# Miniprotein binders against q8wxe9r568to878, part 6

Target 1, 311 residues: q8wxe9r568to878
Amino acid sequence: EEEITVDVRDEFSGIVSKGDNQILQHHVLTRIHILSFLSGLAECRLGLNDILVKGNEIVLRQDIMPTTTTKWIKLHECRFHGCVDEDVFHNSRVILFNPLDACRFELMRFRTVFAEKTLPFTLRTATSVNGAEVEVQSWLRMSTGFSANRDPLTQVPCENVMIRYPVPSEWVKNFRRESVLGEKSLKAKVNRGASFGSTSVSGSEPVMRVTLGTAKYEHAFNSIVWRINRLPDKNSASGHPHCFFCHLELGSDREVPSRFANHVNVEFSMPTTSASKASVRSISVEDKTDVRKWVNYSAHYSYQVALGSIW
Below, E stands for the ipSAE of ESMFold2; O stands for the ipSAE of OpenDDE; V2 stands for 0.75 times the mean of E and O plus 0.25 times the DockQ between their complexes.

## First folded at step 3 (miniprotein)

Design Mb2 (at its last look DockQ between E and O 0.01; V2 from the best seeds 0.00; counts 0 for: pae E 18.7 > 1.5, off the site)
Fold by ESMFold2-Fast, scan of step 3:
Formats: sequence, C-alpha cells, structure tokens
Structure Mb2 (fold): chain B 311 residues (1-311), chain A 80 residues (1-80)
Amino acid sequence: as target 1 above (311 residues)
Amino acid sequence: SGEVKTKTVKLKVEGMDSPEDAMKILEALSKLPGVESVTVIPEDGVVYVTYDPSKTSPEEIIKAIEEAGFKAELVSVEEK
C-alpha cells in the first residue's frame, strides 16, 4: 500500500528568569523525519509554512494536509539529508526529495523562533539556608499566557514532567533511598505554614513533600527529581499552585557551598503540538494520487530556571 | 506574532482554467492591505485567504478577486 508519514519534532531549549519565567535565551530546533512505503520511483515534494513562499502557494487538493495554524515562519540554518535536491530548495524553496524506502530517516532540520511568549507553566523556587539547615520550595502554576492553555476543550497536556534540583556532591551521602509522596500531602502544610520539625537532625535523610507526583533523589541526574506524569492536573483549574518542599539538615554549616542550586532543570513533552508552529501544508508524490499521508507533531522542552540569592 | 488574531476565509472562485489564472488571483490578493497569505487550489476552484480582520474583510477580498476578472463566493471563515 502507498503510504508516507512525516514526523515533525520540535526541541525547545533555553534559560528563563527567576519568578515569572521570562524567556532570557532560547533555541528551537525542528527535525522532520520521513517513513515511506512507496512503489517505484517516488519523487516527493514537501510544503511547509515557510515565510519565503507565503503568497505564492498553488497546491492540488490531494496534496493538502490539515493545519490549525495561520502562522508563517522563518526557517534558519536549514540542513538536509542527501536525498534532498538542495539546488531546487535554494532557487525555489521547494523541498524535493526521493525518500529511502521502508527506512525512517531525518529529511531535514532547521532552527526557528519560539512561537509563544510564555512557557506552559511557571516554576518559582525559593531557597533558604540557616546554619546547617537548607530548605527548597517550588510553586508550579499553569501559564494563562500559553496559547494551548486558553481553552480547556483544546488543551494539550505536558507529559512526563521532570523538575531536577541539582544536589552538591557533598550532600549525596544524606540521601539513603527513594521517597514516594501522595498527591495532596503538602496542601495542608502550605495553607497553615510548613513545619520543619525536629525529625530533621544533623546528617539525616531529607524531608520531601509534593502536592502532585513524586520526588526522590536520582543518582543518574545527581539531582532531586520531582516527577509529574501529566499537567494540567484535575485540580490545576483551582488556581492554587502545585508545590514541592525539601528540608535537610547537614552535619555542619561547612557542608553548605557558598554557591549552590544556581538553576533548576525542567523537562517535558507535549504530544500533537509544535513549539515552532512549523506546519506541513502539502505532501505530493509524483504521478501518485492514492497515497496515504500522515503528519505527526511533537514538542520536547528542556530548559533552566534561574535561581536567586540564598539566605 | 503568531498571537495576533487572524482569520482564514474559504472562497469558491469561478474562471480558474489555467495556472495563469491562479497566478492572477494570487497577484490581486497579495496587493490587499492585511492579506497575510493566499492558497489557491485550481482543481476545486477554491481559494483560502488568511487576513487581519482589522485591515480587510471577506467583502473586500471578494471585491479584489472580482476586479481581477473572476467570480467569488464566500464558503466559510475560520479563526485558526
């Protein structure tokens, strides 16, 4: 059967500010992968929402692909697989290629500007040090400024959310085993003010609490990792933030580095979405009209949230 | 930016018998203030126009096509 699948994957990386998570630095890399099962000679043409072809688009009906964006984007630093006729692209912006049969391969990659003003959620983090006692608290709130969050009926989730708090190597000895916390355990403490109690003694295992997901030290990342399977949560609409709390007591104030936790790492995926707003407008296959055509979108986010002064 | 509100109108257009006719429609619509993009599908006699509703309207878009020598009829208007 004649079939071609186009996978468009965006990778967002960057640095955001403390507090309101303003984007200070970012990179968006788009990769387009092809997997085709086409008989005979299969010369293909891919049409993107490339700003340089805006206003000059004439397409056949069988070649049209569904799109929900009216945005046209700038493609920077385009790099192509050897099967693409680059001379055709440089002269006419047409992506003309002969795909590898039955092999998933990267057709092209390019860089774009992030299409949103804000990220899907904000993470505010406060750290405090008092002698040998260290506390870290984070508040996570869904961003109303992110386009996919404006209409609950069309909202796409953030999946496999991973928030990593780097742990100084000197503190690793204070983590003995995994701790799994219940979904609502921290809310009562947040409402009344957290107790940092006498259960935390010099050199003891950290006290960790989350209102959603799980938190534990993970050696693979040298970090405390707060994991949330899906955002927004059923309770996200309440406006109350999801919280992470950690308290630990070191054996001595000499075990507190003068600079630690200068950033928090945030990573998650958004299926069926695009960070670049890159869109496949058309797919044509020379001399074939019965081709099954599929386009899949996904975005992966990985960025640092800057942290302020401690004390 | 992509957050600026645009609309896309779908039109049925009569008289597109050649690629040259499709080009005339593109040229006519590209001259309108507020037109962001035009997609012509000659086989179906369909034209999609993405526009800024604060600068132009479906009525003005239809008028431009008619002044270029074609007949146009509004089918639908979409926000995104």
Scores: ipSAE 0.011, ipTM 0.421, lowest interface PAE 9.4, mean pLDDT 80
Fold by ESMFold2, look of step 4:
Structure Mb2 (fold): chain B 311 residues (1-311), chain A 80 residues (1-80)
Amino acid sequence: as target 1 above (311 residues)
Amino acid sequence: SGEVKTKTVKLKVEGMDSPEDAMKILEALSKLPGVESVTVIPEDGVVYVTYDPSKTSPEEIIKAIEEAGFKAELVSVEEK
């Protein structure tokens, strides 16, 4: 009946180099939220894998939370809800608090670093603008998979992957809603349905093709958006890239910009894992032994991949 | 990191009757080269030690606990 839930959410942001997917800069912001239903006195302690407590843990058996990570992390710029005793934290690194009853709230937030050297997948993009011809091609390849914070045998997918290609607004009428080409049947030669000198939907529609997911122009982003529900794809051969192709012929605009875009935006979520490997090692509720304790992890990634000019 | 292969040993420790006893065990193990983390559960008399097997061993961990004045028995070893 009595319970406490700890939600750990990482938000990764950063910039990735063109062509080789090197992480040029990154920031991870971790937010911890609490939702509790506790009767009476409810003083609580939260144990994280804080490097400053490593080697000095004394934890009751009932308070231990399962975790698969052996990593210890440094917490920067910790900020706390008013219910946390900040002096205790600064003196002993113990997160001591009295939670709000039946109300989800942010207990604390802190900054840390991305725990891996690579992202879950790489994206290479080539763009060109030559006269009235615009071409964009992307190749997405899976990297090493990440495991769940609670179960090392569980491979964690990237979910709701969104890759956004910014485009000038005057090109909007030239885009198809989506194209799907299939992987085993694809040695695509794009542009077969396009014609020079026309922007009509019937005679000059852009050719957008993907081997996985969908692609369409989305007004909310002023971008072509390539959406993939889940990576890795269970139906795809290992090692083959997932591809996006776009060819557009702009008959009505003789003065096309010299650059298509300087970046591609990538966004996705990973459930049950953290970008920082932040982990809840213990949850204590004073003088109670029969409290249900839950920990949830999730990570959200939002970053830019720099482009080089092809034209 | 992916560069270091570690193992975790679970030990049953007799004679740990107070928080001060738990701290003594923790201090003894923190001095042992190759020990990367220690978790002491005083009420159950259990200690988990994550260590680098190229630098130490369950036998050396047990010896350190016994030199601190407690009896330790190996329960299990897990590779990571």
Scores: ipSAE 0.000, ipTM 0.271, lowest interface PAE 18.7, mean pLDDT 75
Fold by OpenDDE base, look of step 4:
Structure Mb2 (fold): chain B 311 residues (1-311), chain A 80 residues (1-80)
Amino acid sequence: as target 1 above (311 residues)
Amino acid sequence: SGEVKTKTVKLKVEGMDSPEDAMKILEALSKLPGVESVTVIPEDGVVYVTYDPSKTSPEEIIKAIEEAGFKAELVSVEEK
C-alpha cells in the first residue's frame, strides 16, 4: 500500500520576563518530515498555508488535506532537502520533490513569527529568604489571550509540562529525602478563590507541595522539577491558579542569594503547530490516485522565565 | 468514545510518619502512567490522587504505594 506521511513540528524557544511573562525573545522553527512508501518515481507536491500562495492554489480535490487553521503564514529562511526542486519553489512557491523511499527525512524547515500574543500559560514565581531558609512559590495560570484557551470545546492542551528550578550543586546534599507537603489539591481545584499560602515547615529536609502534578528533585536536570501531565486541568476551575511550594533549610546562609539560578526552565508540547500555525493544505503525488496521505502536527516549547538577579 | 473524565481518590496511608515517607509515596505514584496529580498530607496520613481511569486504577495506585513500603486504603472516589 502506497503511503505518504507528513510530520509538521514547531519548535518554540525563548526568554520570558518575570512579572507579566512577556516574551522578550523568541524563535519559532518549523520542520517538516516526510516518510513515504511509493513505488517507482513519484513526484510529489506539498502545499502549505504560505501567504504567497494564497489565491493561487491549483489543487485537485483529491489532494486537499483537512486543515483546522484558516491562517496564512509568512515563511522565513526556508531551507530544503536536496530532493526538492528549489528553482520551482523560487519561481512558483510550489514545493516539488522526489521523496526518499521508506526513509524518514527532513524535507524542509522555515522560521515564522510567533503566531500568538501570549504563551499558553503564565508562571509567576516568588522567593523568600530568611537566614538559611529559602522558600519558593510559583503560580501557574492559563492565559486567556492564547487562542487555544478561549473555547473549552476546542481547547488544545499543553502536554508533558515540565517546570524546572535549577538547584546549585552545593544544595544537592540537602535533597536526601523528597518531602511533599501538599495542600488539599481537591480544595484548591474547586475553590475559585483559593489562595496557596506559605505553610511553616520545620525540618532539615526540603518540603515540596503542588496543587497539580508532581514535584521532586531530579538529578538529570540538577533541578527541582514540577511535572504536569496536561494543562488545562479538566478538574480545575477556569482561572484558578496551580501552585508550587518549596521550603528549603540550608546549612548556611552564604549559599542563598548569589548561587541560585535567576531563571526557571519551562518545557511542554502541544498536539498542533500552535507556535507557527503552519498547515499542510495539499499533498499530491503524480500519476498515483490511491496514495494514503497523513499529516501530523505538533509543537514543542522550551523557554526560560526570568526570576531576577537574586532569589 | 466518551471523554474519559479524570477521577480523584482519597487514600488513607499507614506508616507515613515523616516527610521522607511522603516523598517515597510521591515518587512511587509519579511513575505510574495516568496519574495527573498527587497530594500527600503526611500529618493526616492522607493521599489524594487524580488519575485517568483509562490508564490506571485505584488498585494500581494502592499497589504502587504498597510497593513503596506503605499500606493504603481507599477512602473515597470523586468524579469530576
Scores: ipSAE 0.005, ipTM 0.263, lowest interface PAE 10.2, mean pLDDT 83
ESMFold2 (binder alone), look of step 4: mean pLDDT 81; pTM 0.763

Design Mc1
Fold by ESMFold2-Fast, scan of step 3:
Structure Mc1 (fold): chain B 311 residues (1-311), chain A 80 residues (1-80)
Amino acid sequence: as target 1 above (311 residues)
Amino acid sequence: SGEVKTKTVTLVVYGMDSPEDAKKIEEALSKLPGVESVEVTPEDGKVTVTYDPSKTSPAEILKAIYEAGFEAILVSVEEK
């Protein structure tokens, strides 16, 4: 049985503004991996939605792959595995290659421009300092401007969301080891009997509350980490944002560094989506018509949200 | 006497289910020294407080809300 799998993985990295999360700097790196089980010396051709072939694409009907994107994209800084005939690519933009036997390998990588105007959600963060008291609060809203968010029934989730708040080394003494922080202690709950004074005393553990997911200090990142398994959730449809709140009472106002809250780091993955809108338009295998062809897409996002200018 | 310089804080308050709850929150905050005005919008779950920062703070405002029986999260403060 003849089979070829093409995995298209996008990696978004960048810096976004405080408040509106306007994209200030970004890079999108696309990696294409091949895994094939093909008999003999099989010559393969891969066709992408490369703007340079728009209107001139020549593909046999049997080689056409399904796609939902109408976008054509520019491929920048293409790098190829040695099995690719680069002269063919330079002349025709066709990716011609002889795949490695039964091993997953990176066929190529390239850079593109981010295809969306907004990220899947926005994170607004406020920092308040009053003497020895420090408060950090974030509110998270799903972006209606992101294309995958337009239809709730077909919406693609953001998975394994990790929001990291770097903590100054001086504050590490105020946090316990990861293993002693429980899920119940970190989840925000509506409690009409709660008192602010019951949650904070000088030199005590930080108070952390989240309306979704969990938050705790994680030494591996030197950060408070807010983790959400999947967005959106049922509460994302309400008028209220998903919130993170941290209250820390230091022993002295001299323990507050002037630069402690410059940015937060955001990471998550989106299955079956593309940040680049890179699309496989065709796959052919020379002298073979009964080849099973699979294309998988995924996007990983990793970026910084600014909390203020670095002076 | 000179004019008082004020700051404004906006909070999201949880457990505010009725106009009576909104009144309770407003009364609790109005008792704080240095609170000049309180605006409660129950439909949005929002509370906006204008205060004299020399007499009270966001922490004292949160404490008053907690002592009234509600949970609150700061949305914005004038300290940037």
Scores: ipSAE 0.000, ipTM 0.154, lowest interface PAE 18.9, mean pLDDT 76

Design Mc2
Fold by ESMFold2-Fast, scan of step 3:
Parts: structure tokens; sequence; C-alpha cells
Structure Mc2 (fold): chain B 311 residues (1-311), chain A 80 residues (1-80)
């Protein structure tokens, strides 16, 4: 059978302010991957919602793809795979290519402007130090200003949410041994001996509480990692924030570093969405009319939330 | 330990726009075991709570304010 799949993946990166999570810096990179099973040498044309062709778009009805947005966007710093006729693009904005046989490859990448005013949620974090005692507290609240949060009919979840709190190297001894013991859930208070049964460990034991998801030290990230499978959840509708709390007792105040992490790292994915609002408007295959055409969208977000050190 | 160490946490409270609201928050917090003093500053939307960490926690203090009908965010500030 004749088919072509176009995967549009957005990658959002940036830095947001402490408190209100105002976007201070951002970058959106869009990558388009192709996987095709087409008989013969097939010449393909891809149509995007490129602002430079708005009003001049000419496509056959059979080539039109389902609408994902009414927005037209500017494509910056376009880079192409060698199979794309780059001169044709520069002269006419047409993305003309001969795809690789049965091989998933990156057709092109480009940069865009983030299409939203706000991110899907805000994260506020406070840190307190008193002698050898350290407390970290975060509040996560869904943003009503984000388009996908306004209408339940068009709501798309944030999946595999990961909030990472970097742990100074001096504190790793307090977490590493406890992580090896495989503590499964931190939705409740964790006290020394409460989660470990008859197993014993040396050093201080942190107290961690979360109202949603799980939290534990993960050595792969050198961080305490708060994980939430999916947002919003049923409790997000009540307007109350989801909370993370950590209390750590260090061996002495000499173990508190003079420098702490300036940022908390936030990472998550949104399936079937676009951070750029990039949209495939048309797919045509020269001399072929009965081609199955698939378009998949996904957005991955990875950004830093400023802490504003308070110790 | 025979010695009681107190901590002070600062909260920003939303919806505190009258003296009655401030009094309601103060009464709710004063009922918590381990709370030693409460200072409410309605002009700034702030509440400072001095507490015994062996009897209560910042999360329990936040919960008490939310159960009283207000939204609040914990802000813990340490001086050098």
Amino acid sequence: as target 1 above (311 residues)
Amino acid sequence: SGEVKTKTVTLVVEGMDSPEDAKKIEEALSKLPGVESVEVTPEDGRVKVTYDPSKTSPLEILKAIMEAGFEALLVSVEEK
C-alpha cells in the first residue's frame, strides 16, 4: 500500500521567573520527520501554515490535511535534509523532496515563536535554611491562560511531568543509600525506618511529602525528582495547588553550601499538540492520488524556573 | 530534645481583604497544636506564623488557611 507519515515535534526550552513564571527567555525548535512506503521514485510536496504563502496557497482537495489551527506562522532558520530541493524552497517556499525508502528521517527543522502567553502550569518554590535544616516547598497550579486549559473539549494533558530539584554534592550521602532501597510512593510522610522495615541505612533521612505523584532522589539527575504522570487531574478542577515539600536535616551547618541551585528544572510532554502552532496543511505525491497520509503532533517542554536564592 | 526550637514561616494569602478575614485566619492558625504566634499584615496580604516544628509543619499551616476558605502560598525566608 501507498502511505506517508509526517511527525511534527516541537521542543520548547526556556527560563521563567520565580513566582508568576513569566517567560524570560524561550526557544521553540520544530523537527519534521518522514516515514514513507511509496512505490517507485515519488516526488513529494509538503505544505505548512507558512505566513509567506498565506493567501497564495494552491492545493488540490485530495491533498488537504485536517485543520489543527487557523494561525499562520513565521519559519526561522530552516535547515533541510539533502533530499529537499533547497533552491525551490528559497524561491517559492515549496518543500519539495524525494523521501528515503522505508527509512524514518528528519526532513527539516526550523525555529518559531512560542504561540502561547503562558505555560500550561506555574510552579512557585520557596527554600528555607535554618542551621543544618533545609526545607523546600513547591506549589503547582494549572494556568487558565493556556489555550488547552480553557475548554474541556480541546483539553490536552501534560504527561510524564518531571520537576527536578538539584541536590548539592555534599547532600548526596543523605539520599543515595535510601534510593537503593526502592521506596515506591512518597504521597505520605516518610520517616526513618517507616518505609524500610527491618532494613537500616546510615545518615540523615529526608522528610518528603507530595499531594500528587511521587518524589525521590534520582542519581541519574543528581536531583530530587517530583514525578506526576498526568495533569490536570481531578483535584486540579478545585483550584487548589499540587504541593511538594521536603525537609532535610544535614549533619551540621557546615554541610550547607554557600551556593545553591539557581533554578528548578521542569520537563513534560503534550501529545497531539504544537507549541509553535506549526501545522501540516497539505501533502501531495506526484502522479499518485490514493496515498494514505498521517500527521502526528507532539510537544516536549524543558525549562528552568528561577529560584532567587533566599539563604 | 528538652529544648523547643521555633521556626517562622511567611505566607502570602489571597482573598484577605477585610479585618474579619484577617481575624478568621488568625483564629484558624491559633487552634493548631504547636503554633506559638501569628502576625497578620492585611496590607501586604501576608501572614507570619511562629511554630514548633515537632508539633506542626508548613504544610499543616497551609492546610488550615485553605480550610478556612482562603488560598495561600508558603514563602520561607532566611536571613544570612
Scores: ipSAE 0.000, ipTM 0.253, lowest interface PAE 13.3, mean pLDDT 76

Design Mc3
Fold by ESMFold2-Fast, scan of step 3:
Structure Mc3 (fold): chain B 311 residues (1-311), chain A 80 residues (1-80)
Amino acid sequence: as target 1 above (311 residues)
Amino acid sequence: SGEVKTKTVTLAVWGMDSPEDAKKIEEALSKLPGVESVEVTPEDGKVTVTYDPSKTSPEEILKAILEAGFEVFLVSVEEK
């Protein structure tokens, strides 16, 4: 009956170097959402591993939440929902609030720093241009420097991995187009279908191969998108990299832009993990002792891998 | 002369949580030559700009947001 759920979600964004994926720029935004089913007027207190309360934490034993980190962190630019008493926070760093009943809402957000030295995996990309032919190959390897990857018992998956390779507008015509209903398009198809010759003048669709997941051009992103449901995979355990390969034959070397943004976008989620090491240390509900308390952690990563110049 | 081909850049922006912040970003970007439209989505921390690539660039757009006092990085660039 009486319960409160705290969802802590980290959003990592940044830019990493070509090759070894050193973090050049980064931001971590933490959002805390509450969903509660509490009777009556329920005044709640949330305690985080805020460095400013280290050594001065006063918490009843019944309110202590399980934590796997001994780290204390700095909270920057804290912003609160209107139900939070901000004066209490400024004076004591206590997050005091009266939650919206039966409604999931964002209690607060703040900025932190990334707690790791390396990202969960590295993406190395090589490009080759020869006249009107362009080849792109990427190698993905799980990082041994990421803390969750070092302990097999605590290794957490990267889920819904999306690697996007921006495609210049000049190249879009070389990808498979959605069917368009039109008389001239139908006639062109019929003429090609009737041809039984050994060669076709307009037959060079991009060749794309991946060793794991799927890859295709997705117009919504104007990108070739390499999708992997979960890492690490069986092959990751054997030390083999996961590979993406793309070969494009453009109609002319003039279709290779002299300048464009040269980067790859990487996006994925990690359940039950924190990028910031932000941790809920305590949850209390005034005048209630038999409250079911849940804390869920997740991290979403979205960053650019440089292929040369970012511009 | 003729129709201008536009591109759309999507940017991730931090420090944008009030209607006033969204207006500052829209105003800063609208002053750039070649910017055709600006869409700000504070809930997602996202700004989408449609622009003429012959008059401005993602780099200039990113600089305008930084100069307005926000942290920003580029997510994607798309042709329309």
Scores: ipSAE 0.000, ipTM 0.097, lowest interface PAE 20.0, mean pLDDT 76

Design Md1
Fold by ESMFold2-Fast, scan of step 3:
Structure Md1 (fold): chain B 311 residues (1-311), chain A 80 residues (1-80)
Amino acid sequence: as target 1 above (311 residues)
Amino acid sequence: SGEVKTKTVTLKVEGMDSPEDALKIYEALAKLPGVERVYVEPEDGTVTVTYDPSKTSPEEIIKAIEEAGFKAELVSVEEK
């Protein structure tokens, strides 16, 4: 059967301020992947909401794809797979290509500007060091300014949320523990009840508490990782914040490093959304009219939030 | 009795029943001039504040918590 699938993936990277998470710097990279099952000669044309063709589109009704946005965007620094006729693009802005046989490949990539004023949620973090004690507190709140959060009926979740707090190498030993019957995961402690946390804990093992998800040290990232499967949940949808709390009691204040990381890393995905508002407006296959056409959108976010002492 | 750059006070706070209450208290205190550190512990109903005594006082700290909608009582004072 004649079929073509276009996957539009946005990758947001940036740095946001402490507290209100104002975007201080960012970039959005859009990648378009093709997977096609087409017989014979399969010369294809892809139409995007490219500002340079606004009002001058020449497309057949059968080639028009469902509209995902009314926005037209500037495509910066376009780079193409070898199957794309770049001369055609430079002369007419038409993305003309012969797809690879039955394999998923990256057709093109380009840079755009983030289409929102705010990120889907804010993360406020405070760190404190007092003698041999280290404490980290974070509060996560859904942003009412983000368009996908505006209408609960059309809300799209943030999935596989990962908030990483870099751990100095000197503290790594405090996360290593063996139990009589195998390793007793700190995950069990941080998932215990609805408790926020406590500073009144003895011993050298870290105490971590979260109101949603799980938190534990993950060596692959050299970080304490707070993981949340999906946001918003019932509480965050109502505007209530979620908390992460971590208390470390080091053996000596000599184990406290002179410098601590000045940021936390936040990473998550949003299916069926676009950070760029890049939209596929048309797909055509030369000399074929009975082609099944699919477009999928996804956005991946990876950015730094300022870590700060509260003084 | 020597040079004291900062002081730390611990307060017992009434009405702090949720993470949202803890956040409100934290935000109210973080805005106060001279406050260097705030640690909020909802389970114990306590808030620990490290501050510059030349810029603020326990009375101003309690006032800020009360303006946020909670009641606070001084439990302990530690010099550092």
Scores: ipSAE 0.012, ipTM 0.359, lowest interface PAE 8.3, mean pLDDT 77

Design Ta1
Fold by ESMFold2-Fast, scan of step 3:
Structure Ta1 (fold): chain B 311 residues (1-311), chain A 81 residues (1-81)
Amino acid sequence: as target 1 above (311 residues)
Amino acid sequence: SKYRLTIKAEDKPGVLAKIYEALSKYGVDIESLIVEHDEERGVAKIVIYVKVESEEQLEKLLEELRKIPGVLSVEVEKLES
C-alpha cells in the first residue's frame, strides 16, 4: 500500500574514433524520476553515491538500498524539482523532498563524467569503391575493457542495438520500396549466414548480409539500419566479430556523390547506470517504517563512430 | 603485432566479397582498408592494415586468401610503431 519507486536513467552521447572507438567527446546526463503512493505527510530523503557525502552519510538499516557499484561519483550541474529543499542540499547534500502523490515526476537531473574507459563494444567499418559499385563492411566486437563485460555473472546486456549508416538521398532509389496499405517503409533484401558473399543478384538492387540481427533501409532514418536485439549473444564469447556487409550499384555513368556521411550512428540501452555509475544508497520516509522501496536503473547510449571519407 | 597486406585481385565484386569473408572468418582487427582499381587491366589492389594476435592466425588467413579464385597475389609486411 505504501510504496515509492525511484527510476535512475543515464543518457550517454558522444563521438568515438574509427577503428579503436576511442572516446573523443562525451556527455552523460542522469535523470531521477519518482512515483509514490504514500498516505499523509510524506517527507522523503534520498541518498546517492555522492562523493561529497562519502563516509559522512547517516543511514538506518531499514533505509539502505542494494548497491550497484562501489564507486563514489561527482555530481555536476544539479537541478531539482520544486518539491526539493535546495537549501538542505546545498548545506548537507541531502536530497529532501515531499513527493507528488500518484504521479511520475522528475525529481532531479545532474551531469557526470563517463565512468568507463571504453564503450561496451567496438564497431570497425571498411568501405571500398569500384567504379559505380560501393561496398561497406562492419565488424562488431564486445569490449573486454568495459567493466560489465569482465564477469559473466555480473554481465548486463546491450539491448535494442541500432547501427545506422546514413544513405545519400541520391542512392535511395536503389532500394526497393516494399509497401502495403498504410505502410511507407523502404526495404532491401537481407541475407543472413556465416559466410559473406554476394547473393545471386543482377541489376541495381542492394545486397545486404548480417551474421546477427537484421539490416534494411529504413526511410524514417534515411539510413541502412542494422538491428540486434541483444549483445552479447552466444557467439560473442568465441571472440568472433558480428558482421554487416552491404553492396550497392549506383548505375553505369553515375559518379559517387561528393558529400557522404562522415559517421555511423549507434544506439542501445542497458538495464544499469553503466555510464554514470549513479547508485541509490538510501531511501527514507519520515515516520513510516513499512514502505515498499523500489529502484530501477537504465542507460541509453547514442553516439557517432567516425567512418572517414568514402574513397 | 601489426601487418600490411597487399592483395592484387580481379576487379570483380564477387572476388572482393570473398576476400572480406576470409578477413571476417579469421577475426583480424582491420585498422584501414584502401582499394585502388585499374580499369584498363581489370585488377584491384587492396591494401589492408591489420592487427593480429598470433602468427598462426596470420598464416592461416594468408593461405586462405591465396586460394580464392581471382586473387592474383598476396604480400605481407610486418610493421612496428
Scores: ipSAE 0.000, ipTM 0.097, lowest interface PAE 25.8, mean pLDDT 76

Design Ta2
Fold by ESMFold2-Fast, scan of step 3:
Structure Ta2 (fold): chain B 311 residues (1-311), chain A 81 residues (1-81)
Amino acid sequence: as target 1 above (311 residues)
Amino acid sequence: SKYRLTIKAEDKPGVLAKIYEALAKYGVDIESLLVEHDEERGVAKIVIEVKVESEEQLEKLLEELRKIPGVLSVEVEKLES
């Protein structure tokens, strides 16, 4: 059967302040991938909510696609796959192309401006260094300023949330635990109803506690990684923050680096959403009317939260 | 509203952890944290600046902090920022 799928993926990257997570620096990259199963040599036309065609949009009713936004956006630094007729785009802003059959490929990419004033949640972190003792504590709170958080009934989740605390190389030995019976994992999580979970470690082993999700040292990232499968959770609506706590006792003051890493990395995905508000307005296939058309949106966020001033 | 809490506690394993558990339980925002160890007296002084949602939450937090074994005193100062 005749069909075409358009995947619109946004990638947000940036740096935010330590307190209120004010966006200090950001980049939004949009990638559009096509996967089509069309008979013959098919010539396709894709229309976006490009500000340059606002008010002059010409599309047939059967080619109009559902949209998630009334916004019109600026497309910066457009780059196209070789199958796109760039002259048509520069003259009419229409994306005209002959797709690779049965092959998922990147049709185009472009840069946009982040459409929100704030991120979906804020992360506050306090670090304390006293002699050979190091403590890190974070508070995660859902942002009421983010549009998708305003109505609980239409709220879109943040999925696979990963908060990474870089660990200096000198401290890695304190997180490794291995016995003749296999590796003993350092892990912290909260059981239902518990205020704080702990790995129940002793001696110089780190103590890690979280009120939601799990936390452990992960060598692949050279970091302590706090993982939360989905936000918001049942307790997010109460207004109480989700917390992470880590206590580390080093062997001496000399094991504390002269410079401590002053940022935390945050990464998560939001399905069926767009950080750019890029929207597919129309899809047409020359000389075909019974084409099945699908558009999927997703946003991936990856940014640094400053623990000190970056400016 | 913003407050400064000055907690004096026995410098023993687990006491600081219980203090932080209480803070997390009542959902206070920590603006700054300073821990001073007095090794001669075996006492830790913890100065925490917190932002509280309500006076009632602060009151409950203070009661729970004072109940923690090893906590010697809790002083509260209201801040203007």
Scores: ipSAE 0.000, ipTM 0.188, lowest interface PAE 18.8, mean pLDDT 76

Design Ta3
Fold by ESMFold2-Fast, scan of step 3:
Structure Ta3 (fold): chain B 311 residues (1-311), chain A 81 residues (1-81)
Amino acid sequence: as target 1 above (311 residues)
Amino acid sequence: SKYRLTIKAEDKPGVLAKIMEALAKYGVDIESLFVEHDEERGVAKIAIYVKVESEEQLEKLLEELRKIPGVLSVEVEKLES
């Protein structure tokens, strides 16, 4: 059957301030992928909410796609797959292409600006270092300033939330006994050197607590990773923050690097949303009228929360 | 598998929220959502494109959606890809 699927994926990257998470630096990269099952030579035309065609847009009624926004946006640094006629784009802003059959491929990418003033949530982090004792606390709050959070009727979740706290390699020995985490009250009652012939010394027992999700050391990231499957949860509406706490006692203060905890990394996805407000306005397929046309939107966020005073 | 859900509902406060709660409860992966308001009739038409892990998950979701007060109809279309 005749079908074309357009996947619009936004990738937000940036740096936000300590505390209130003001956006200090950002980039939004939009990638458009095509997957089509079309018979014969299928010349396709894609129309975006490109500011340069505002007021001059020409689209046939049958080609109009449901819009996700009334906003028109600037497209920066457009790069196209070889199947796209770039001359047509430069002259008319129409994306004209012959898709690869039954193969998901990236039709184009471009850069835009973030369409929001705030991110979907804020992460405030406090790090305390006193001698050989390290304490990290984070508070996560949903942002009421983010458009998708303002109306519960249209609210979209943040999925697979991953907050990574980089851990110096010297501290990894303190996390190798992850399976005994939570036994601290029982272990605290026994002497360190009570058994002769012991070779296991970690220098401390880390304490980690979260009010939502899970937290553990993950070697793949060299980080403590706080994972939350979905935000907001039922308790987010109460205005109470979701909390992460970590307490670690090192063998000596010499195990604390001077550059420790410059940032935390935040990563998550939002289905059915756009960080750029890029919208597919039209899809046409030459000489075909009964084509199934699908547009999917998703946004992936990956950014650093600054912890230093250099900003 | 990918599906398109077309829901017609009363355009009243709380009805859309209950629809979104049902989607979240069954853990369906929402890929796109479009809401069209018919102000003259007080009806909203909602098109939701979802990925489901099992047909059982979809059946339970459809049953719960149809039970929500203010939901007038729920149509489902399987997408072939």
Scores: ipSAE 0.000, ipTM 0.092, lowest interface PAE 24.0, mean pLDDT 76

